# VH-VL binders against Protein broad-minded (TBC1D32): the designs that were tried, part 10

Target 1, 124 residues: Protein broad-minded (TBC1D32), of Homo sapiens (Human) (q96nh3r1119to1242)
Amino acid sequence: GIHPVYFCSTHYIEMLLKAELPLVFSAFHMSGFAPSQICLQWITQCFWNYLDWIEICHYIATCVFLGPDYQVYICIAVFKHLQQDILQHTQTQDLQVFLKEEALHGFRVSDYFEYMEILEQNYR
Key: E = the ipSAE of ESMFold2; O = the ipSAE of OpenDDE; V2 = 0.75 times the mean of E and O plus 0.25 times the DockQ between their complexes.

## First folded at step 7 (VH-VL; framework fv_daratumumab)

Design m02 (at its last look DockQ between E and O 0.04; V2 from the best seeds 0.00; counts 0 for: pae E 14.3 > 2, placed apart)
Fold by OpenDDE, look of step 7:
Structure m02 (fold): chain C 124 residues (1-124), chain A 120 residues (1-120), chain B 107 residues (1-107)
Amino acid sequence: as target 1 above (124 residues)
Amino acid sequence: EVQLLESGGGLVQPGGSLRLSCAVSGFTFSDYAMSWVRQAPGKGLEWVSAISGSGGKTYYADSVKGRFTISRDNSKNTLYLQMNSLRAEDTAVYFCAKSWRYGTYYFDYWGQGTLVTVSS
Amino acid sequence: EIVLTQSPATLSLSPGERATLSCRASQSVSRYLAWYQQKPGQAPRLLIYDASNRATGIPARFSGSGSGTDFTLTISSLEPEDFAVYYCQQYSSWPLTFGQGTKVEIK
């Protein structure tokens, strides 16, 4: 089964984020907290408080069939989805609250399969 | 400042071909899926084709499948629509549309459009 | 394909009045529904996405609601610049489809 222990590389998340989403990466630094903290929260909760049931199932299925590394790729995909929002909330200085308390509206795992495949090819 | 500028429209005979271009600026082009949406004179909006940010995925309306080809050159920040075997019903203003977010296909920015007229 | 049916076809109202536009899908599109405004000779402008989220720069008088098959765009108090054609669009499944549009005109 999928376990949070696969998310053992905080540095890996940060590396990927810095490479793929440098603006988001910078936003986190400006806000004073680590993106890995958010990712850990998502993964440990299996996105229960953030995704609807269908997308949670999609997340689980993706990780089961494509491998546990996709936990990380999905997190990166989520950050990509939220990129504009992240930048906006950085300016309003409520990024942490936004990421911790609000659902991931409009995020569909299937929309990011191509992107995650690219991540896998480049970083796996 | 996001800008989308369509070009390549014009008058063409039925069965002819035309290539539309959309030059973009003001955003990271490769991060966003792009679409062509057309509007016949006095009619509503019709989605024509879409292409993912990387260009790896393309989608077409049934009305244009096999005749139109969407493509993009991310190095040139340009979206293309190759239209072959044009028909009178293809007459429309063709809009270039930028997706709101990566992987999404609703559109926050639109060009002013380029008119394609298919007539004998 | 998912067919979006908008109603009414034409809505005649005066400035200051409330406008209620309907968009009905032939099958569920969840919340993957957007609304656009188009004025004559202009490109469409995104108003609402994900059924109820206002796009950047869109006045608060515009609001979207609904899920599944029934959606509503509401303009709480019409301004002169709000008289235009409004389209709904689903992005739940391929192909992407638009409604036929609702024209909001001055009474």
Scores: ipSAE 0.246, ipTM 0.797, lowest interface PAE 1.8, mean pLDDT 93
Fold by ESMFold2, look of step 7:
Structure m02 (fold): chain C 124 residues (1-124), chain A 120 residues (1-120), chain B 107 residues (1-107)
Amino acid sequence: as target 1 above (124 residues)
Amino acid sequence: EVQLLESGGGLVQPGGSLRLSCAVSGFTFSDYAMSWVRQAPGKGLEWVSAISGSGGKTYYADSVKGRFTISRDNSKNTLYLQMNSLRAEDTAVYFCAKSWRYGTYYFDYWGQGTLVTVSS
Amino acid sequence: EIVLTQSPATLSLSPGERATLSCRASQSVSRYLAWYQQKPGQAPRLLIYDASNRATGIPARFSGSGSGTDFTLTISSLEPEDFAVYYCQQYSSWPLTFGQGTKVEIK
């Protein structure tokens, strides 16, 4: 399956977040919690314990068919999905706990295919 | 087979305290957030409190904040609700509810409920 | 806080008829809406999650639709065991909230 070299770096994630989701970028900056820290956990575990089985299959299929850089695009889509939650948990100063311990409720890969296609077009 | 079994309900005077327990089995308890939901006699459902799978994050309805404390012991597969400074308005059946997957707060399994009556 | 308003309060129907229950949210909840059935003295039973997905073991006569603020639960042909109270619940934002319920009773 998934390419063994993770397409994940602090600079790349921060570049995409700053460009695409500036409020989320600011939230991570204010919290002192690096986006790459949580993205590495999600990617290396294939979102095991974060998504239900159907969505894990969609994640794997997306990366296999569309390319390993989709590992990052899916993470950006997850941040877009969670934008309001991330802002709330920055306000309550528990962002790291929220992202590491809480499953991604309601996230579906199919809801973000068009967005990820745009990310591919712009940043691949 | 998923099982949720509440206990600890009863009759208590206003200002009193009570601790509810919910014993769970049939799933990996620490992987799932849990909630307490209550229903006053003849009334609808009201969410009371939730706790993350690790126990690191707790949430409370405004009506109980500061008086109720949710907790869990993952080694004993048990969810708790400590209720202090009880009021007549807290009279209800209290349900233990299991969330679906981490952070997704619809409730796929419910306990049978335990009745708490606050009366002088 | 997101208020869920269910209508009608009571729905009086005969077995075999179609029941249509409405739930309206004061703010968008996306598709993060569940439906429950509750009979007196029993715990609620999950029917529908994510607005339209049937929970495990729920008969095909139950269906859900909608997104955003307007949601519908449909029971295509009422069975005697379907006469109960039905609640919607949102899980888009804290605090979690339920609608006030729709009682489906035999005419």
Scores: ipSAE 0.010, ipTM 0.563, lowest interface PAE 14.3, mean pLDDT 86
ESMFold2 (binder alone), look of step 7: mean pLDDT 94; pTM 0.955

Design m03 (at its last look DockQ between E and O 0.05; V2 from the best seeds 0.00; counts 0 for: pae O 8.6 > 2, placed apart)
Fold by OpenDDE, look of step 7:
Structure m03 (fold): chain C 124 residues (1-124), chain A 119 residues (1-119), chain B 107 residues (1-107)
Amino acid sequence: as target 1 above (124 residues)
Amino acid sequence: EVQLLESGGGLVQPGGSLRLSCAVSGFTFSDYAMSWVRQAPGKGLEWVSAISGSGGKTYYADSVKGRFTISRDNSKNTLYLQMNSLRAEDTAVYFCAKSWRYGTYFDYWGQGTLVTVSS
Amino acid sequence: EIVLTQSPATLSLSPGERATLSCRASQSVSRYLAWYQQKPGQAPRLLIYDASNRATGIPARFSGSGSGTDFTLTISSLEPEDFAVYYCQQYSSWPLTFGQGTKVEIK
């Protein structure tokens, strides 16, 4: 698999999240845990239990062909996908459980290729 | 309250052109892909075209490729469908549809606008 | 394109009865399948997404199941307002495609 070296860069993830999804970033702070913690969980598990097999393959392929940085970009894309849910679950104070225990319904890696390219251009 | 309101439908002759609009409200327009789905009288649903939130990606059904153009103006919260070289088989109610969380299923639909292509 | 075939074409039932609608894909769509309800003169309404997730505001009597190529929409006990046409739709690959629909009519 892809080495999760970028997941150790908590500052990088948080920097991107703060810049791209400030509301989500604030939601994490309100909830009292770091978004990098969730990203680490996703990446270390290769998104098992979160994405369908096809999307996992897309994830891996993306990282292999486009570079390991896309591990982070995909995480940001996922947060973007979940933005409304994240805000909702922040209000209900169950954001951590939501992110750790529920699948990423409706997320497709291919839907965010353009977005991730933009991230790469801006933050590479 | 999400609202999708189609307009621009009407009667047009074969070979003619028509531009549909869909005014949206109640959500951050630019965050969601949008689609046009049509339904011929007494028939089923047919996906026509989709456009990503940013407008950078567009998709078309083979039946409309080269003739229809989907676009959006995020500053105006409006989705468009430019239809050229219209055919009788394009006669349908055209629905504006909002994608759910960047997905490609549709959680909200407009009431549709009727396009009739007839000589 | 992925062809979705719904069956039966028409389902005649009485209120209170269980309705089972089938949607079969020509190739695997994983769980990327949605179900819609459409009543005469109205726009479609999302019922189920990702094969088995009930959309917001949809009554518990509606449920979806399946993965890959075979999917089922179940209405546990039909209400008078449930008599309509139901469509499945895949979003596994472009182009997006719908089934031809199943009409649930009153017996």
Scores: ipSAE 0.013, ipTM 0.637, lowest interface PAE 8.6, mean pLDDT 91
Fold by ESMFold2, look of step 7:
Structure m03 (fold): chain C 124 residues (1-124), chain A 119 residues (1-119), chain B 107 residues (1-107)
Amino acid sequence: as target 1 above (124 residues)
Amino acid sequence: EVQLLESGGGLVQPGGSLRLSCAVSGFTFSDYAMSWVRQAPGKGLEWVSAISGSGGKTYYADSVKGRFTISRDNSKNTLYLQMNSLRAEDTAVYFCAKSWRYGTYFDYWGQGTLVTVSS
Amino acid sequence: EIVLTQSPATLSLSPGERATLSCRASQSVSRYLAWYQQKPGQAPRLLIYDASNRATGIPARFSGSGSGTDFTLTISSLEPEDFAVYYCQQYSSWPLTFGQGTKVEIK
C-alpha cells in the first residue's frame, strides 16, 4: 500500500500530468504503469540513483527554498524532458524497466525553472 | 470558499444500514483525498476511512473494515460512506474531512452528521 | 496501530498564561504529526502540521515542536478563544490515529 505521507500527493501527480503532458499520460495509461509509482520512487530516494550529485543538490535546494510543491513540479519536468523516450518505450513495452533502471540523462533542474514557475502559477 | 456538507445520518437499529453523503464545493474535488472521521458523544476523534482523489485507493480502520465502504463520485462532487451491519459502538457524529496535498492531515471539515444506532 | 497518548487530560489555566500540551506516540511517527483544536458543537480546526508548521490563518501564539515519539503544542499566551479540546493526529502509518485529547479550560 501507499504510505499516508504520500497518499494525497499520488493523485495530484497524475492529474497534473494529464493536464500538462497528455501524450505522456496516455502512454502510462496504455502501458498500465502508474506515473505516481515512479514519481514516489524518485521523490523518496531524492533521485539518488537517477541524477548526479550536483543535480540532486539542485533538487533539494529547489524544494527547500521554493516549497514542497516543487517535488511534484520536478517530476512533471522530468516527464517533459523524457517525453519522446517515454513514447518510444511504450511502443516497445518496456516503459517500467526504462524509468526504473535508467539514469535521467541530460536532465538539469535549472533548465526547467521557468516551466516549474509556470506550473506553480497555474496549479498552486 | 470550501464547503463540506454531510447528510444521511439518523436513527437506525443494530444490524441496519445507512449511507452518508458529503457534498463538496470551493475546490477541485478530484485533486484531494478525503476521509471520514467520527466522534462518539462526549468522546474523542476516530479516523474511519480514506479514499484517494481518483477513488482508486481506500483504507479503513480495523473497527469498520468489511462493514463500511468509502466511495466518491467526482462528477457529482460527492463523497460517500456506506455503513452496513451497524452496531451500537458506531453511534457518533460523522465528519467529512479534506486532506491537503502533502500528507494525510485534514485542513477542512464539515459540520458532521449524527448516526445513532439503537434498538 | 500507533497509539497517541496526550497529557495532561485537563489543563486549567487563566488567560495570558502559557499552555504546554504533550503528545507521545507508541512508536516513531517521524515529523508526521498534526494538532487540532475543537470547541463544543464544532468541527475540529487544523492548527499545526508536520509537527511544527502552522496552518493557514493560525495565530503565531500557537507553536508545535518534537519529532519521533514526543511532541508538544505550546500556546504562548492564552486568549479567551483558546479554551477548547486539542487533539494530536499521526499520519506516519495506517491506520491514522488521534490522541484522546487535552481539554484546556479556564481556571
Scores: ipSAE 0.012, ipTM 0.658, lowest interface PAE 8.5, mean pLDDT 88
ESMFold2 (binder alone), look of step 7: mean pLDDT 94; pTM 0.959

Design m04 (at its last look DockQ between E and O 0.03; V2 from the best seeds 0.00; counts 0 for: pae E 16.6 > 2, placed apart)
Fold by ESMFold2, look of step 7:
Structure m04 (fold): chain C 124 residues (1-124), chain A 119 residues (1-119), chain B 107 residues (1-107)
Amino acid sequence: as target 1 above (124 residues)
Amino acid sequence: EVQLLESGGGLVQPGGSLRLSCAVSGFTFSDYAMSWVRQAPGKGLEWVSAISGSGGKTYYADSVKGRFTISRDNSKNTLYLQMNSLRAEDTAVYFCAKSWRYGSWFDYWGQGTLVTVSS
Amino acid sequence: EIVLTQSPATLSLSPGERATLSCRASQSVSRYLAWYQQKPGQAPRLLIYDASNRATGIPARFSGSGSGTDFTLTISSLEPEDFAVYYCQQYSSWPLTFGQGTKVEIK
């Protein structure tokens, strides 16, 4: 376990989300639900109720071997994975419920290694 | 042996359009990101655009954004650059380049195709 | 956008001499810097990637060093085929950018 508070920055998450996924950023802005609220929940729980055990192990290994900043990069990758679902929920009051209560079905850390390396290259 | 062969260059008037092609062989095309890089006569290299192996992500230099469109057809092993609203400053040799990863260095280059924008 | 500034613009040397080419980035690019050689009428050729790794088939006389903002390409003993233009390129962030080039010419 990596200490989640060390790498949970509201500004950093917002900056990366605005740059990488502007439609998702806009969806959060319209809903009034801050992206950092869900990212903090995911990180502090180590995705316990959101990913299966194998993917939790991939998350932990990624952060241990590639660096703790990858906690942020994996959150951005999750938003990229969920982009269309998030956009469908922007015009309802259920975006927060969707993100806090829905398992991240279909998300695999290995599918986003290339993307997260690009995030590191571009934003480190 | 890796081969990248550009085609479609030529003389066009300002405001015109041109589509460049790059035929690829010698590697699994869909596994690798590709770029266009240009060089104006007597000038240095300028990166123009990149596309991921799947075609799902693209990026453009500010100088061409909104005018140029990069695309690929992985079934034909061909990279494309659609150039619209051409300007005199777009006159250059255009190289097709293979990346190791999306957003990386370029390990293989074509020999280029000349685009001349002149009235 | 990260600007790469190469110096000198022109390096006039004789065969057998050591060439030292500099590339300075406007902000840190970590180790994500490559060097290319280009001869007239030809495509660029990759020499060095990740600041210091020689590409396949590149002779040992070529070496790269540096990290962050300051990078150097060294040719330990110039051969006749080494007289060309050399470019650095960063891939730390978008857009990908090249330096303006250093011409290595025969004195």
Scores: ipSAE 0.000, ipTM 0.540, lowest interface PAE 16.6, mean pLDDT 86
Fold by OpenDDE, look of step 7:
Structure m04 (fold): chain C 124 residues (1-124), chain A 119 residues (1-119), chain B 107 residues (1-107)
Amino acid sequence: as target 1 above (124 residues)
Amino acid sequence: EVQLLESGGGLVQPGGSLRLSCAVSGFTFSDYAMSWVRQAPGKGLEWVSAISGSGGKTYYADSVKGRFTISRDNSKNTLYLQMNSLRAEDTAVYFCAKSWRYGSWFDYWGQGTLVTVSS
Amino acid sequence: EIVLTQSPATLSLSPGERATLSCRASQSVSRYLAWYQQKPGQAPRLLIYDASNRATGIPARFSGSGSGTDFTLTISSLEPEDFAVYYCQQYSSWPLTFGQGTKVEIK
């Protein structure tokens, strides 16, 4: 079983996000809530409310086969996927609602395997 | 303002080669997969090739495998399509298309460049 | 490859009428389907992504629905500028494929 124990380190998420997606990181700060909160929600729910079943399976499989750290990497990948939207919703001041209530349209775990591998290499 | 501008099209004989370019602006080029989609005269759209943002992954339609090579220079914000061993059936307008993400939909398209393969 | 079959091939309608276009996949593509509009001499324009999400700047009269193998693009009330060819495209698996297109023409 995959446990969100790695997200107990909110610092890791924030550090990684700051390094990889500084604009997104700044957007969160501007919006007044932590990206780790969103990640925790995603992981706790296994992305049930955000990804379709196929992508959820990909998520789980990735974490099982590649390691639980990929929970974090996938979250970062999602933020990367949403980067432009995040910036836009920061301006409209509805970023939190956007991230909590809307599905992750167009996100495919497999699209970010290379990216996540790079993350693993750089931050593991 | 996203802009995609194809170039390099023209008339070429069967068996010949041609290199298409697509200059892009208005977005972080390296963050997005790109594709070539072609349209034969009076016909529908046909996906030709795709390349990941980093260039690490490439995909080809069976109709062009072994003959076409997609590449990109992220430092120049340019997408390329090297077309070798061209055939008459390769005659088409070639569109440069920006993907939302790898292997997804195309949110922006260039106006295309015409490639005519004829003796 | 996944084959997308669009119907009808041609749809003749008048301005103000409702247009319903169908796209059927040879196998399930989940919701990984997009719709494009192409006018003569122009590049395609994205209308719908993920089966039902309207792209930025697309009028509300355009809507997409469906999942799995059957998809529908609906134009609630045709405007003169809506007469064009419409393509569906799946991105569920490689290779990416398009439907053969539906031409919406003025009656």
Scores: ipSAE 0.020, ipTM 0.663, lowest interface PAE 7.1, mean pLDDT 91
ESMFold2 (binder alone), look of step 7: mean pLDDT 94; pTM 0.959

Design m06 (at its last look DockQ between E and O 0.06; V2 from the best seeds 0.00; counts 0 for: pae E 13.6 > 2, placed apart)
Fold by ESMFold2, look of step 7:
Structure m06 (fold): chain C 124 residues (1-124), chain A 120 residues (1-120), chain B 107 residues (1-107)
Amino acid sequence: as target 1 above (124 residues)
Amino acid sequence: EVQLLESGGGLVQPGGSLRLSCAVSGFTFSDYAMSWVRQAPGKGLEWVSAISGSGGKTYYADSVKGRFTISRDNSKNTLYLQMNSLRAEDTAVYFCAKSWRYGSDYFDYWGQGTLVTVSS
Amino acid sequence: EIVLTQSPATLSLSPGERATLSCRASQSVSRYLAWYQQKPGQAPRLLIYDASNRATGIPARFSGSGSGTDFTLTISSLEPEDFAVYYCQQYSSWPLTFGQGTKVEIK
């Protein structure tokens, strides 16, 4: 089964975002768009149409071999990567459209592996 | 059954120190953030400090920052609060409280509290 | 720091009556608002989390609503065991803060 790839809860995502990226958390609050809404879309599609194929493989391998909570850590890493873009798109409908339809240009799972390991050590 | 058992309260003079402990059982301790919440006699609830499941992140209320240190020993299933430079306004019942995972800091389980009295 | 202001300070009601408790935040806390019940000499008990979700084992007569800055706890028909102090608590930002409490007492 694929349970580890889909393992995610709204509370866990919001927990880490509040603690790690407070400016991004504030931007979502101002926009009225919940961060879990986009994270669930990314996770349930395994980042299909968002990441390059090799990066999708990195995501899947990371979650399978390092634990299912890494699917949350990759979402936080994506928000960290996109922080400035998110801050510019604070309107509710504009931010949601940006996150759902824009490719994650320049994001690579391997560039954030050490950050995600720190998230695991701090929050797991 | 989730249980949180505080200990270490007592009478202490201003400027003194005290260490509180909270022994936990009934859940995987290292998976959950923990907090200390206090209540002065006849007053409301005040959050004091929080620590992540791993112990890697700690947070403090401004009123205790620099004087109190939260810690945990996950091998002993025990949460600690080291309280230094105590003041009369620190007099309260101190509860340990279990949150969901870190970042969702509503408290689903509470201990029964331990009384700290700071007086000369 | 986010200040939570509860109203009224005291509700004097009889068993069977409906209780409506208000909590207002000084800035938006989104849905990150919990409600607790506390009886004298006891620890608080979680009633509601995320503004409207009942905690495990909480009777259906308790319900929460609201988002942003305005929140309400409703007890549809008071039982004798419901006479207590009620606190709201936000967890949208540090430091975590509680309201000052609303005492629900027997009339």
Scores: ipSAE 0.006, ipTM 0.595, lowest interface PAE 13.6, mean pLDDT 85
Fold by OpenDDE, look of step 7:
Structure m06 (fold): chain C 124 residues (1-124), chain A 120 residues (1-120), chain B 107 residues (1-107)
Amino acid sequence: as target 1 above (124 residues)
Amino acid sequence: EVQLLESGGGLVQPGGSLRLSCAVSGFTFSDYAMSWVRQAPGKGLEWVSAISGSGGKTYYADSVKGRFTISRDNSKNTLYLQMNSLRAEDTAVYFCAKSWRYGSDYFDYWGQGTLVTVSS
Amino acid sequence: EIVLTQSPATLSLSPGERATLSCRASQSVSRYLAWYQQKPGQAPRLLIYDASNRATGIPARFSGSGSGTDFTLTISSLEPEDFAVYYCQQYSSWPLTFGQGTKVEIK
């Protein structure tokens, strides 16, 4: 996987999530769990336990061709993808287990290219 | 020219089912998320459901979760809404709407809508 | 969900007058706020996206402003065709939500 040497600061993840997905941000706070921890886990594992091989390749290609910052943008996109699930699992108080143990079903990196471009334009 | 044409609306009894379709043209269908938005008679707009361009992710309003299913056939340029366990409060004009971009889900094009009436 | 509250419910004005419509979000939606116009028997039409950007083909008399929780749609000088219902919509978070609408009617 991509080495996390280019991973943005924890504060950057928090700031970006708060700005873009405030409900998800609040859900993490309610659960006493830092979103940056999940992002770090995803990135360090290159999403190996979460995405299928095709999407992992898309993830790597995106980061290689568009820049390491897209590691963060993809994480935000994943949070957006999972938003309704995150809110539900916050209510059932199993958010951490959900995020750490379940695959990212239905996530397609390509679906979020425009969204990530917007993130880059506003936060680069 | 972008065109969205809803069909499948009609009268149905409570507890019944109905399947709406939205035929689209004038743009690359698979590149854009699509949504259903409904409007009860004399009321405001209510987002119902959305689906990503690839169909890999779906979203639902709490009011329809577990009862409605959004889907798409990109080979047919058609959006669907399967509505089960219909209730009186589901009575509305149902619009299909095209998102500008995935992740920026404001709707730049709308169909004319199809009326769904749930009544005993 | 993020609740959008529009005010006033009804705005009675004459052609040529300035219309100011408000949309308040229960929590920040950043700049991800759109405005729509709907005339009787018609589908909504996009007016403004990203809080302040006019959609293609929208006259310059329409303008949007605001960020975070407070947004405003302004019609600088009402034309006869501008009398309609206006909705705001946020796309910051799922579920997508609309305001309850503001009716701009002829005085």
Scores: ipSAE 0.028, ipTM 0.718, lowest interface PAE 3.9, mean pLDDT 91
ESMFold2 (binder alone), look of step 7: mean pLDDT 94; pTM 0.957

